# Ledger of designs, part 13: VH-VL binders against c7peq0

Target 1, 252 residues: c7peq0
Amino acid sequence: MHNKIYNSFIDRKAKGIKSFAVLIDPDKVNPADIADLAAKCTAAKVDYIFLGGSLVITNHLDECVQQFKTLCDIPVVLFPGSPSQVSRYADALLYLSVISGRNPELLIGQHVLSAPAVKKSGLEVISTGYVLIDGGAPTTVSYISNTTPIPSDKDDIAMCTAMAGEMLGMKVVFMDAGSGARKPITESMISRVASQVSAPIIVGGGIRDAEKAYLNCKAGADIIVVGNAIEKETSLIKEMADAVHAAAPVLK
Short names: E, the ipSAE of ESMFold2; O, the ipSAE of OpenDDE; V2, 0.75 times the mean of E and O plus 0.25 times the DockQ between their complexes.

## First folded at step 3 (VH-VL; framework fv_olinvacimab)

Design k4 (at its last look DockQ between E and O 0.81; V2 from the best seeds 0.00; counts 0 for: pae O 4.1 > 2)
Fold by OpenDDE, look of step 3:
Structure k4 (fold): chain C 252 residues (1-252), chain A 120 residues (1-120), chain B 107 residues (1-107)
Amino acid sequence: as target 1 above (252 residues)
Amino acid sequence: QMQLVQSGAEVKKPGASVKLSCKASGYTFTDYYMHWVRQAPGQRLEWMGRINPSGGDTYYNEKFKSRVTITVDKSASTAYMELSSLRSEDTAVYYCARGLEYSSSYFDYWGQGTLVTVSS
Amino acid sequence: NFMLTQPPSVSVSPGKTARITCRGDNIGDKSVHWYQQRPGQAPVLVMYYDSDRPSGIPERFSGSNSGNTATLTISGVEAGDEADYYCQVWDTSSDHVFGTGTKVTVL
């Protein structure tokens, strides 16, 4: 139970199964819409609900987590903009270190501060190497943290970064073009990273249709994360989920 | 203000190759996919493939995958489509079309079309 | 392969309502887009994501999608609406797929 979510990542990856995660920002989602969202996610067989935002404006995290846990059986995974954004009601926490940057606070500083609270929460903690890729638009995270993303055409840098993260013991690699990204991560970059990393690879940012989701999976992504696109059009949940689930893995 | 301007009509013999161009203006060329769609006389539209001008990655219709190559010249904001081993059934109007967003599944702007006639 | 089927033709009098259907298995689970093509011209996007109108498309154009049928509705039909209309989706097995097309004739 302590590693239930992480084990699910590993098991699905080993079986060649691709997973779809819906990203929900607790500060942006209308509580009145959560029931409908949960229903659509269930119907679409969404694999994970990722909850998190770049900023903590309001403290609706616990309520949002509890609401989803009540309405569906989909695992709820915290994807926080800060390590301090924790809810004990979630199923797991992605403990993100921004390894694409050189900000010591995002590498370890904020983790030291949040560690007691995270430990106390009793959550499954999944050490995650967060790799920010240039998506053609400044992200809230990049702006606040003053972190320079990896250029979108530097596949080798992304690869080496992910490799380093894995060798440092990070269990998951999260490649993100960021919220509101104009340019999603290229299939070539995903393939390059996937060729050298055995850890589950999560890919998000700028994915706006089923084709992109599908191609990212084919390139080597294990989990696809979509937020902005489905916020605009919730009907995309089913279409994207189907595409991800239909995708075959890249042979290493 | 967004505009796609395609190259002129082509007449080819069976077995030959044709390379069409599509020049984009009025928007950031690298921020949107470029697609190619053809239409034979009296027939429905048929999607051929797309390219991401930023990264150069392509995705083709399986039907054309062995014969079609899509490329871009970013400095000229121009996309190209080359179709080889031409057949009479390749006679059609060929369109370039922009996706509304970087990874869009629909096409918001279209070129004027290029007629390709394949005849012995 | 995924197929989209449209009626070959729809005739309508000026001022009346035209409905163009697009049928496909579980098409309601997909996003449907529509294009208008006048004779000798390139296609023009008139509807995307089932019911969203691009800028410049009049409100008399609307779209719906459920079950196995998507519908483009044109109210208050004008002579300028005479054209071929195509639905389109993306499918994992067939990629970008267009419908068979519907000729709308304004009587």
Scores: ipSAE 0.023, ipTM 0.655, lowest interface PAE 4.1, mean pLDDT 91
Fold by ESMFold2, look of step 3:
Structure k4 (fold): chain C 252 residues (1-252), chain A 120 residues (1-120), chain B 107 residues (1-107)
Amino acid sequence: as target 1 above (252 residues)
Amino acid sequence: QMQLVQSGAEVKKPGASVKLSCKASGYTFTDYYMHWVRQAPGQRLEWMGRINPSGGDTYYNEKFKSRVTITVDKSASTAYMELSSLRSEDTAVYYCARGLEYSSSYFDYWGQGTLVTVSS
Amino acid sequence: NFMLTQPPSVSVSPGKTARITCRGDNIGDKSVHWYQQRPGQAPVLVMYYDSDRPSGIPERFSGSNSGNTATLTISGVEAGDEADYYCQVWDTSSDHVFGTGTKVTVL
């Protein structure tokens, strides 16, 4: 069933329902901990599990996806560092183009090479405009992408980048400060983008507590993704999910 | 060494405004939210609002939203809180407080407090 | 409106255990933080995320949180532990909420 995950993004956005995604890096998660994580995510009513990272070195992606798919009913969405990092066992793939950068390989080049394998995988493919925002320190994604992040105070640059991506056919906008970011994306920037973009907006990077997750939703984010804070303190899963689910969108 | 040093005690009349300062040292000022919390005599602590010094985003307790303004001077590593239309029930000790890097979960460092007395 | 209620006082003999409760609806789903405030002084963080100790807080301070009750436990109580103690959470409807406070007296 094509577009099941994308249609859930659209349907929830149309209803003003905010979504919480837990980001899990296959290279960092202990396989013995996956059962506990899946149980915590299920109990917290987490909406998506994002699997991936900027630099996935190990070949444990398939195993990790299969464990989550066995242990819970939460959709597993691939969040790859490159278009070639796929697992046919996942529910969907965020097919990321780094539209904020000027690296042609991450804009379209790697996609040309990976497209036949991605098509054959049978995955739902979600065209995603990836917008990297300065998170206050170099991140793996900023280094690997060889691109300068959008400055954290340049709201109009982020907005124009997202608008252009949507006009060029991106179905989702992913605003990301990067894994390990010191500072999260400002509510001001999220609001500026949300006021001009109809596509679902995913926001991640540097979100450390439930208040910030909530305020990002109030600013217009549709999907909040958190990885690093959950790695440090899994008890935050329930609190962050509750905060996200309690938020309502601003009128567009 | 970490320090949050607040301005001195204030005595105000009802209807006036007060602007308190909190000078931070020993850490990167723009990496941490700065909060303001007050405590009336014999009462519990009451959170008033906070600012992200990097960019100036504010979030206020609804109770104070119409009367409180929190600002920063990044070059001086100083946060300010202004409370307008003072009433006698605003008599309290006012604290600035800091959390962990870009987190509002809890407050790990507190200023010494500033007593504001509102009386006719 | 999210509310946190604490007993007004707890008396404990030196060397014994003080237990300070903080009650709130489904508080077990929230991260609870605890502050010690000695007379005339600013609050000091003594516990965060229910059971984590800040650096410099002795292991005799511990915390738990489940259901409708969070508890700060101070074992081996010393005279220096005499203070007011406040719990704190964040809530979408009420922002940062502090408990009513508990005066711990070491007798």
Scores: ipSAE 0.682, ipTM 0.854, lowest interface PAE 1.6, mean pLDDT 90
ESMFold2 (binder alone), look of step 3: mean pLDDT 93; pTM 0.946

Design k5 (at its last look DockQ between E and O 0.56; V2 from the best seeds 0.55)
Fold by ESMFold2, look of step 5:
Parts: structure tokens; sequence; C-alpha cells
Structure k5 (fold): chain C 252 residues (1-252), chain A 120 residues (1-120), chain B 107 residues (1-107)
């Protein structure tokens, strides 16, 4: 499997270039609207399309991936609700271990069962340490994972969790307040994790405006993921992408 | 009934400090950013800064950063803005304004304003 | 240093349409919010995210934003619409920026 998508994460981080990813849930998106979404993401220079969610009930994943791949050149990265939900048409898979929790099924158990299908898919597989942070309300991921999120004010617990994940071989750290979170992850927590982790850091959940996206980048996030706010207001795609891209260091 | 009630008018000399209050009611104080915006006579609105009452994180307009301090008392649901080293140019009406829940996109509720007069 | 410029005044007859412009470089890429301020009163939000109305604002208020110009449009203008109007955006370099303000006079 080629490491094209992972290398783009690493190369952009090394240059201080921040990335914006739009998260699309196959259960929520209307296929008729995908052309407009793809056009808006292209015009805004969105860096990645993340497809998936904590729970995917419908069987529309392959259809969504193929539509985006036909309609734009933006890399499509799977963010599945379980490790076995894959589409061979995507560019890469975030192979998530919920390292913030103590649920053995989400740490490794489901991966053992899904590994043959994941290998057969031919996808680029990106080992991802998934760190669930309390977003102030129950989320689908909180319920499905049967995992207590890291409290929103326990920066050192989040930092140690991410460090351990990186030391154990995780290539990416995904800090997530969860889809539908009331409150996003604090800039303090992001900064604390970023100070001790070299892996690319993805941050998502509860990000509602361009200012928060920008401040998360300044705090040390490498990739900002937004889903819910864009579902409600697609005009935010351009504003958020611009804010994320503006957080890059000025070249000397 | 959501309300932002500000402290009364102040008259100060140049070089003094002023500390204004903004008492919130009718909503969960710690879930919404609190902003301070001023308006000199006949002038446009000017954003001074904001605080996240939950954790106390602040962000200030660079113009005021060296002189402004925004704080909260969570138990009293009250935000404060202190402006030091007052100048006659600081004569203005000072408003507190509420942002969206964990967002600063726009300001949906405003206090009545507090006039601060700095005598030449 | 992001700047928003508005015309200083707009005069409009009752029942006609007032158009209040807010100019900024590539403002069409930003979310624009609008406030009404009557004399001696605090501002009141009348439009957000370019074209969305807060609860209680009549449908005759509308907004658009494209290119370098955002516009607040008040159709069927009434005497009660006489006020100062300010646009507002957030910007990475300047934080929250308000426009220069437009006094709408109903004649």
Amino acid sequence: as target 1 above (252 residues)
Amino acid sequence: QMQLVQSGAEVKKPGASVKLSCKASGYTFTDYYMHWVRQAPGQRLEWMGRINPYGGDTNYNEKFKSRVTITVDKSASTAYMELSSLRSEDTAVYYCARGLEYSSSYFDYWGQGTLVTVSS
Amino acid sequence: NFMLTQPPSVSVSPGKTARITCRGDNIGDKSVHWYQQRPGQAPVLVMYYDSDRPSGIPERFSGSNSGNTATLTISGVEAGDEADYYCQVWDTSSDHVFGTGTKVTVL
C-alpha cells in the first residue's frame, strides 16, 4: 500500500501548512447535493474529504466515495464507524484505535476481525490514535464506543494518551469532541498535546466558526475537521478553509 | 428572560482606571463568550476583546491589549472589563455583548451600555 | 488590517427600498452580520451569516454578499427603520471589525 495521503500529512506539517478537512456522513448527505458540495470544496481549496461517522446505518458509503472521486480531485479519506466499513474506491483509511478508552473491542478487537478485509481492499491504511474528549453532551461516538471521554480540562491526560499512542506506533493523533459536540476541544489542550507529539494532529468536534478553526491551528492542530457546522451552513466552507490556510507561517 | 445589565456611568480623570460590570441572567453564563465593544461619540462600534467564562481564556484587540483586562465571576454570572491609563479618547459608551454558544460569529444580545467620561 | 466601508447615509421614502452597502476586500468570502442602532440605544442584530434573519426581524429585511460588497436591503421602509446600521465580520488579522456605519433617514 502506498503512503501518499500519510506523506501529505507529514510534508504539510513539516512546512507548517495547516489543512482543512470536510467531514461528510453518508447517512446524512443527500446524493443529489454531492455535486454542489464537491464544487464548493474545490472552490475553497479544501484539502481532504473525510467520509464516515460514529454510526453508519445506510449502505451508501461506496456510492458517496465514487461520486466525490468523479466530481473532484480532493483526496477522500475514510473515517469509518467500525474498522470493517471500507470502500476500495477511497484514497486512504484512518484505521482508528480508541486509545482514550479502555474498551478492548475498540482498542484492537474489531481490528483483528476486520484486518483481512482491510488488507484486501488495497487502501492506504493510516494507523490513527483516536482520543475522545468530552464535548459537553452525549455524542454518537460516546455511546457507541461505551467509553468515558477524557474530561475537557484534563490536558495532561490527553497529552499522555497521545504520547503513548505515538510511542506504540500510531502515525496520526485524532483529537475529537465527537459529532454533535456542544463544546469544542480547548486551545489549551491542543497546545499541550502538540508540545509533546510529533505525529500529525487532527482536531474535530464542535467547531462552529472560522475563528475557532483558526485558533485551533495556532494552538498546534495540523488538520481541522468540520462536519456539523457545514451541514447547517455550507457557506462556511470557504470562510473556514481560508482561516485554516491563513494560520500557516509566513515564509522567510 | 435573558438580560445583560451593566454598571452605571463613570467619570474619571486621565491616568485613572475604570472597572465596568455586566451581569448576565436568563441563560447559562459559562456557555457563551462575553465581548466588550465600545463606541466613542459619533463613531463606529469598536471591539475590545472577549472572554470564555468557562475557562477564563481571553482574546484582546491589539489596540487595547496593554491596558484592558476582562475577567468573570462565574458564581455571580458577571463579566468585568477594566481599562487602565485612561485618556480623553477613551470617553465612550462601553457595551457588553454575548456571542453564540462557544462561538464568536456574531453578537446576539447587548447590554444597555455604560458611559465612561474621561475629563481632559 | 481589514477595513469595512459603508456610505455615511441613505435617504429613503416610506414604502420604498433602502439598500445599505458594506465594502471590503473579498468580503464575499466572509460571513457578514448586521446591526441596527437607534439613537441612544444598544445595537440589535438584524441579519447574520449574510442573509439569515434573527427571530422577530420582519421578512422585508434581507441580505446578500458577493465579491467585494455585502448589502442589507430593507423593503417597504417604515419610520421605525430610521437608525444607524453597521456591518460586522471576523478577520484573521483584525479580529472583529465593524463597518463605518450608515444612517438611514426615512423622509
Scores: ipSAE 0.610, ipTM 0.828, lowest interface PAE 1.9, mean pLDDT 89
Fold by OpenDDE, look of step 5:
Structure k5 (fold): chain C 252 residues (1-252), chain A 120 residues (1-120), chain B 107 residues (1-107)
Amino acid sequence: as target 1 above (252 residues)
Amino acid sequence: QMQLVQSGAEVKKPGASVKLSCKASGYTFTDYYMHWVRQAPGQRLEWMGRINPYGGDTNYNEKFKSRVTITVDKSASTAYMELSSLRSEDTAVYYCARGLEYSSSYFDYWGQGTLVTVSS
Amino acid sequence: NFMLTQPPSVSVSPGKTARITCRGDNIGDKSVHWYQQRPGQAPVLVMYYDSDRPSGIPERFSGSNSGNTATLTISGVEAGDEADYYCQVWDTSSDHVFGTGTKVTVL
C-alpha cells in the first residue's frame, strides 16, 4: 500500500510506541558488513532502516536497498540528502523540505526537478518537514545549501517552524542536529515541539547512547534515528533499541 | 594528565545547602558529560546526576531531583553540584566523574572526592 | 527499580584467582562496567563494556557478562588488588546503578 510506512508512523505514535531507526549511508557502509548489520538490526527489533547520505558520492543506493530488503524484513525508508536520491526498491521516501531554512531550492525547487523521477519510482512519498537544529558542527546540508540551522536554545522557533510545516500539510517533522553533531537536540526543544505538533516527530543527530535516545523519546520524539554511533559500535544497536522501546510518550 | 580536582571538605548544618566544584583539566571539557556520585560511609556508590557541559542539559536521579542542581562554567572548565535541604543522611563523600557515552555511560576519570558532613 | 547484587566479600590468596559477581535481571543485555576502590581513595575504572580494559589496567583483570550475571575476574591476585569493587550499569528505570560492592581481601 502507498501509505504503509506513514500509517505505521501514525499507528505507533497513537499507541505510544517509540521507534528506533538505524541510519545507513550507502556510500560509507561496507557491503560485506550489511549482512551482519541486518542481522543485528533484526535481533534488536529495529523498526526502520533509514538509507541516505548528506552527500551522494557514488550510486550504491539501489544495491544497498536491495541488500537490506533481501536480508531482513525491516522497512527501508529513504532519507535522502537530495530529493533526487531515489530507489524504487525502498519502501518509502521521506520527501524533505528544509523548512528551518529560507533556501527556496530546498523548500520546493529541488522537489520540482525530482518530482518526475519520484513519481515514476512508485515509492510511498512522505512529505517531511525537515528542521535543522544547530548541533555545534556544520552539517553537509548546511554547508552545501547555505542554510542556517535553528539555534539549539531557540525552542520556540523550532516549535513554530514545526507547526508551520504541519499546517502546510507535511506529514512528518524531522528534527535533525546533523551527522556528527556535538550537541544533540535538547529534550526541552523536543518537548516544546511535541506539545504543538500532532505529526510524528523524528529526531536525529548526535545521539550516542541509550540514555539520550531514551530521554528524547520521553520528551516527545516518536522515532529516534542513529547513524554515526552505531557505525562505530554496532553493539549499540540493541541497547539503543531497547531504550527507545522502553520509553513512554509525554502527555500533551 | 587528565584530572578532576574537587573543592575541599564541607561541614554543614541540617537544612543548609552545599555547593561543590569540580575542575577539569587535560581534556576538552565540553566533550564529555560530568557526573556526580556520592558515597555514604560504608555504603555503595550512588549516582546523583549528570550534565552535558556543552549544552547544559542535565539528568538527575529521581531521588535527588528536587534538591540537586548541577551546573557548569565552561570558561573555567568547572562543574558544580549544589545540594539543598541537607540532612544527616547526606553525609558522604561526593565525587565528580567524567562520563563516556556509548551504549551506556561509564566513568573513566574521577575526582578525589569531597567529604560533606551534615551535623547539628 | 533495577538492582545489582554483589557478594559482600571475597577472600583470595596471593597468586590465586578472584571472581566477583554482579547479578541483575537480564544484565547480560546491558553493558557492565567495573570500578576498583581502595581504602580512602576514589573509584578507578578497571573494566568497561563487560570485558574491555582501560589503559593501565593489567591483563590479569578480565570481565564477562551473560544471562543474569556479570563477572570480574582477577587472576594472579596481588596485595594491591585488595579493594572494594563495584559493578555499574545504566537502566531506563533507574538511570545509573551501582552494585552493592564487594570487598576483596588478599589473605
Scores: ipSAE 0.473, ipTM 0.809, lowest interface PAE 1.3, mean pLDDT 92
ESMFold2, look of step 3: ipSAE 0.603; ipTM 0.826
ESMFold2 (binder alone), look of step 3: mean pLDDT 92; pTM 0.942
OpenDDE, look of step 3: ipSAE 0.259; ipTM 0.746
ESMFold2 (binder alone), look of step 5: mean pLDDT 92; pTM 0.940

Design k6 (at its last look DockQ between E and O 0.08; V2 from the best seeds 0.00; counts 0 for: pae O 13.4 > 2, placed apart)
Fold by OpenDDE, look of step 3:
Structure k6 (fold): chain C 252 residues (1-252), chain A 120 residues (1-120), chain B 107 residues (1-107)
Amino acid sequence: as target 1 above (252 residues)
Amino acid sequence: QMQLVQSGAEVKKPGASVKLSCKASGYTFTDYYMHWVRQAPGQRLEWMGRINPSGGDTNYNEKFKSRVTITVDKSASTAYMELSSLRSEDTAVYYCARGLEYTSSYFDYWGQGTLVTVSS
Amino acid sequence: NFMLTQPPSVSVSPGKTARITCRGDNIGDKSVHWYQQRPGQAPVLVMYYDSDRPSGIPERFSGSNSGNTATLTISGVEAGDEADYYCQVWDTSSDHVFGTGTKVTVL
């Protein structure tokens, strides 16, 4: 099915269901820990496994994807730091354009280069408007791309950016404060964006507890992505998943 | 810092209605669900229903659905619970409680409780 | 209707360990929360999501949940721990459900 993952995003959003995604960095995860992690994700009814690293230094992507696919039935979605980070074993690829910045390479340049490989992979490709928000700390993406994130207090800029992305045909909006963010995205900003965008909204970065995850959902996030917090404490997976799943639909 | 303050004790006759209030402070009122839980003397806690203060949507225990109405005044950060057609069995302490989640919710802050006595 | 069953009472000597069980069908698949209620007071959350402690709750409180039984464990029991304890879950058929309650008496 060409659009199975995207259709799941749309369907869940339409029903007011909130989704929880665990972000795994293939370069950081210990293969020995994947079994336990997969089990915990399954037990917590995690909706998606997002796999991706800011720096693909090692060729562990395929192995990591295959291991998760073997150990659990959770859809594996590639969330790459670069469009070239592709594994044909995944269920889908978020094809990210950094629309918050003005780096032509991150807007379209790298996509042109990676397009043949992505096409050949046979993966479901989900065009994604990536909106980098200032999380109070430099992100790998910001550093590598030399892009300036949207200030955390500029809700209108985020909104307009997301709107533009959607109008350009991007199917998903990903708002990210980045790995290691000290400041997660505000509910105000999420709400502002959600008020003007119909596309599924993914929110990540700096989410450290179930309350924040829940509040982001209430603000308008459709999918919550958590990586760092879980890496530090895997026991948070269940708590956060439950919080996200228990979030009531946003009434517009 | 978070606090739920409930209205005072009520004495009612069978068949009457009672409306209790719960004023929230110390947090954003619309960010959390408000639940109502009662406890009859010597009995266990019993969930009655909840409201989402932001949207006004409610969910009730089937046992009380026909008699209970939960509402909010966002401007006053206050939740209300009205119970109609009171019976002697409705004599209980009624609590409001803050809930984080729609379904798998726990209640992290509770009001002090309001005693409702129903007697002929 | 989904039901949670607790022992009506648990007696424990000071310094010893009290274990309060909460039984329900496949309760291990649910998130269990626990509340402490002292006489004449409102309930207080003492455990959530099976084993997580709220701020201010001593480490001597712990929780577990598997199979058909969730357990709240209180080690080094103190006089102040004397209270009623209630487990709570959410169920699709019954919404929020509380256990029958357990009175913990410190001898």
Scores: ipSAE 0.000, ipTM 0.506, lowest interface PAE 13.4, mean pLDDT 90
Fold by ESMFold2, look of step 3:
Structure k6 (fold): chain C 252 residues (1-252), chain A 120 residues (1-120), chain B 107 residues (1-107)
Amino acid sequence: as target 1 above (252 residues)
Amino acid sequence: QMQLVQSGAEVKKPGASVKLSCKASGYTFTDYYMHWVRQAPGQRLEWMGRINPSGGDTNYNEKFKSRVTITVDKSASTAYMELSSLRSEDTAVYYCARGLEYTSSYFDYWGQGTLVTVSS
Amino acid sequence: NFMLTQPPSVSVSPGKTARITCRGDNIGDKSVHWYQQRPGQAPVLVMYYDSDRPSGIPERFSGSNSGNTATLTISGVEAGDEADYYCQVWDTSSDHVFGTGTKVTVL
């Protein structure tokens, strides 16, 4: 199994280089708009395209992945919301365990079901500890997980959850307020988690402007992922990518 | 109705401090960043800083960072801005301003402004 | 430091079009917001994210942003449009930056 995408996460973290990922839901994106979106992501130097973000079944995933792979050189990483979100054409899979919750189905149960398809796909599989943070309103993942998100002001609970995930073998920590979140994750919580884990930290949910993306990076996020704001306003891609890339410049 | 009501005009001597207030109503105070922006007579608007009322996180313009403090009282839905070591060039109208929920890109609602005059 | 420069004034006849420019290095890569300020009044947001119109702002206000120039366009100008106009962006080094301001005079 080739570790190219995971190695890019850890190599960039070691150099202090921050990454910007655009999250695209293959069930929501208009196929006619994919070429324009890919061009905008390329021009903005977006580091990753994450495909997924819903727990519903989709049967157009392969076509969406192949379109992006044809139209740009940006790595396509699956962000699966359900067992059916596997495409052998992608570059990697974030194999998400909802470690913040106590729903055994999302912790390991769905993985048991999906594991044969994941293995057959030949994808690079990135063990990812998914930490759901209260985003100030119900989110799809909060409802589907049937768990209580970590409260937005409980930094120590988020920190201990991420530490435990890393100790149990998770290679990446994904702190997420969820799609449709009103409130993004606080910089205080990000910095508390970053102080205690070496794993790359992905942060998403409720990020609506370049300043918040920048400040999250300064707090210790390694990868900023934005979906909802970009769906509404694709002109933000360049500004957010620029802000993320400027957060920890490495002078040669 | 949404409203930002600022405290009244102030006259101060050089070297003094001033603490201005901005009382918010008609929305959930902790869901929106609160900014302070000033305007000297005949000059452009100048951003001073902001606070996230939910957790108290602040970000200040480097020009003012050593002299400005922004705070909130959540129970009173009120933001404060204190500017210390006043100089004559600090004579300006000071505005509080709010953006869209958890954004700081732009300011969609402004208080009426508070004139601060530094000494004769 | 990131700087935004506007012409000091624009004169326009009623019913004609006013164009207010805001110049900055690669400003086309930033989201530009615009404010109207009448004498003695607080600023009012009239455009955000380059070309989005807040509720209550007439359709005759429009915006564009490309290269080194953003433009606020007011077609069919009315006497009530006479005001100072400021552009604004956010920048990693300078935080929120306002333009130098443009006085629109309707004559």
Scores: ipSAE 0.630, ipTM 0.831, lowest interface PAE 1.8, mean pLDDT 89
ESMFold2 (binder alone), look of step 3: mean pLDDT 92; pTM 0.944

## First folded at step 4 (VH-VL; framework fv_olinvacimab)

Design m1
Fold by ESMFold2-Fast, scan of step 4:
Structure m1 (fold): chain C 252 residues (1-252), chain A 120 residues (1-120), chain B 107 residues (1-107)
Amino acid sequence: as target 1 above (252 residues)
Amino acid sequence: QMQLVQSGAEVKKPGASVKLSCKASGYTFTDYYMHWVRQAPGQRLEWMGRINPYGGDTYYNEKFKSRVTITVDKSASTAYMELSSLRSEDTAVYYCARGLEYSSSYFDYWGQGTLVTVSS
Amino acid sequence: NFMLTQPPSVSVSPGKTARITCRGDNIGDKSVHWYQQRPGQAPVLVMYYDSDRPSGIPERFSGSNSGNTATLTISGVEAGDEADYYCQVWDTSSDHVFGTGTKVTVL
């Protein structure tokens, strides 16, 4: 297993460069629209395509990955909701441990079951401490994961959870309010986590405008992930990417 | 029905500070960003800053950042904007305006405005 | 410093079409919102995200945004449309920035 994608996370963070990722659900995207979406992502200089969803019902993951790999040079990173969301054609896999909850299946159980298939795929595996934050509405992630999210105003609980994940060997921290979240994660919570964690920090869920993407980066996020907003309005891809790329953290 | 009610007109001397209030009703106060926008006589609208009432996170226009402070009283559903070191150029109508639910993209509802006059 | 420039005035006859432009460098890459302000009153949102209308705004209001110019179009202009109109975007260097304003007069 190589570390090409993880090394890009580390290198960019070290240089103060912020990254923008577009989250695409293979079950929701029309295959006929992928070429246009890939072209828009390329024109906007999107850094990563995150591919996956909490529940992928149709068996189109491999086709979707291969289309993006053919149509653009942007790295494709799997954001899996289950062991079935593995495609050997992707560049990397975020190997999520849901450390915000107490479900042993999501801490290690499902990983034990998926490990042989993941190893056989040859994918770069990026161990990820996934911190689910309450987004103000039930999301597919919270329902499927069957775990209690951290309350959106409990900054110290999120901070301690992320620190524990890093100390247990997780390479990346992912703070997620979930797909369809009403409330995005606050700048104060991101800042609190960033003050204690050296690992790259991915932030997603509920981000609907370029200002929020920008302010999350200034608070300490390294990678901003947007899905729902761009599904409704793809013109936001360029605006959000530009905002993320213009950001530089101001940490005291 | 949604309503934003602002405090009354103020007359201040140069160098003084002014603190304006904006009382919200008819919606969940903590779910919507609150912005402050001013307009000098015959001039364009000028954004000053905003607050997320839920977390207290603020974001200010660099032009005003050293002189403006935006705060909230969640129990009273009231937002405040304090502007210090007043100058004659600060004479303007000051509006509070509601952003979207957990978003600042645009301003969908505005208070009636408060005239602040800075003169000796 | 990001700047939005609008023509200072537009005169239009009742029933005709008024077009209010908002010019900014690569404004087509941004989301443009529009406000109507009548004398002595607070601004009212009339268009958001380039071309979406708020509830209560008539269909004769439409918007577009491409390249360096965003446009608010008012077809079948009525006397009640006489007002100042301001475009608005968000930018990393200028935050929420408003245009210079256009006074629409219906003669």
Scores: ipSAE 0.686, ipTM 0.851, lowest interface PAE 1.5, mean pLDDT 88

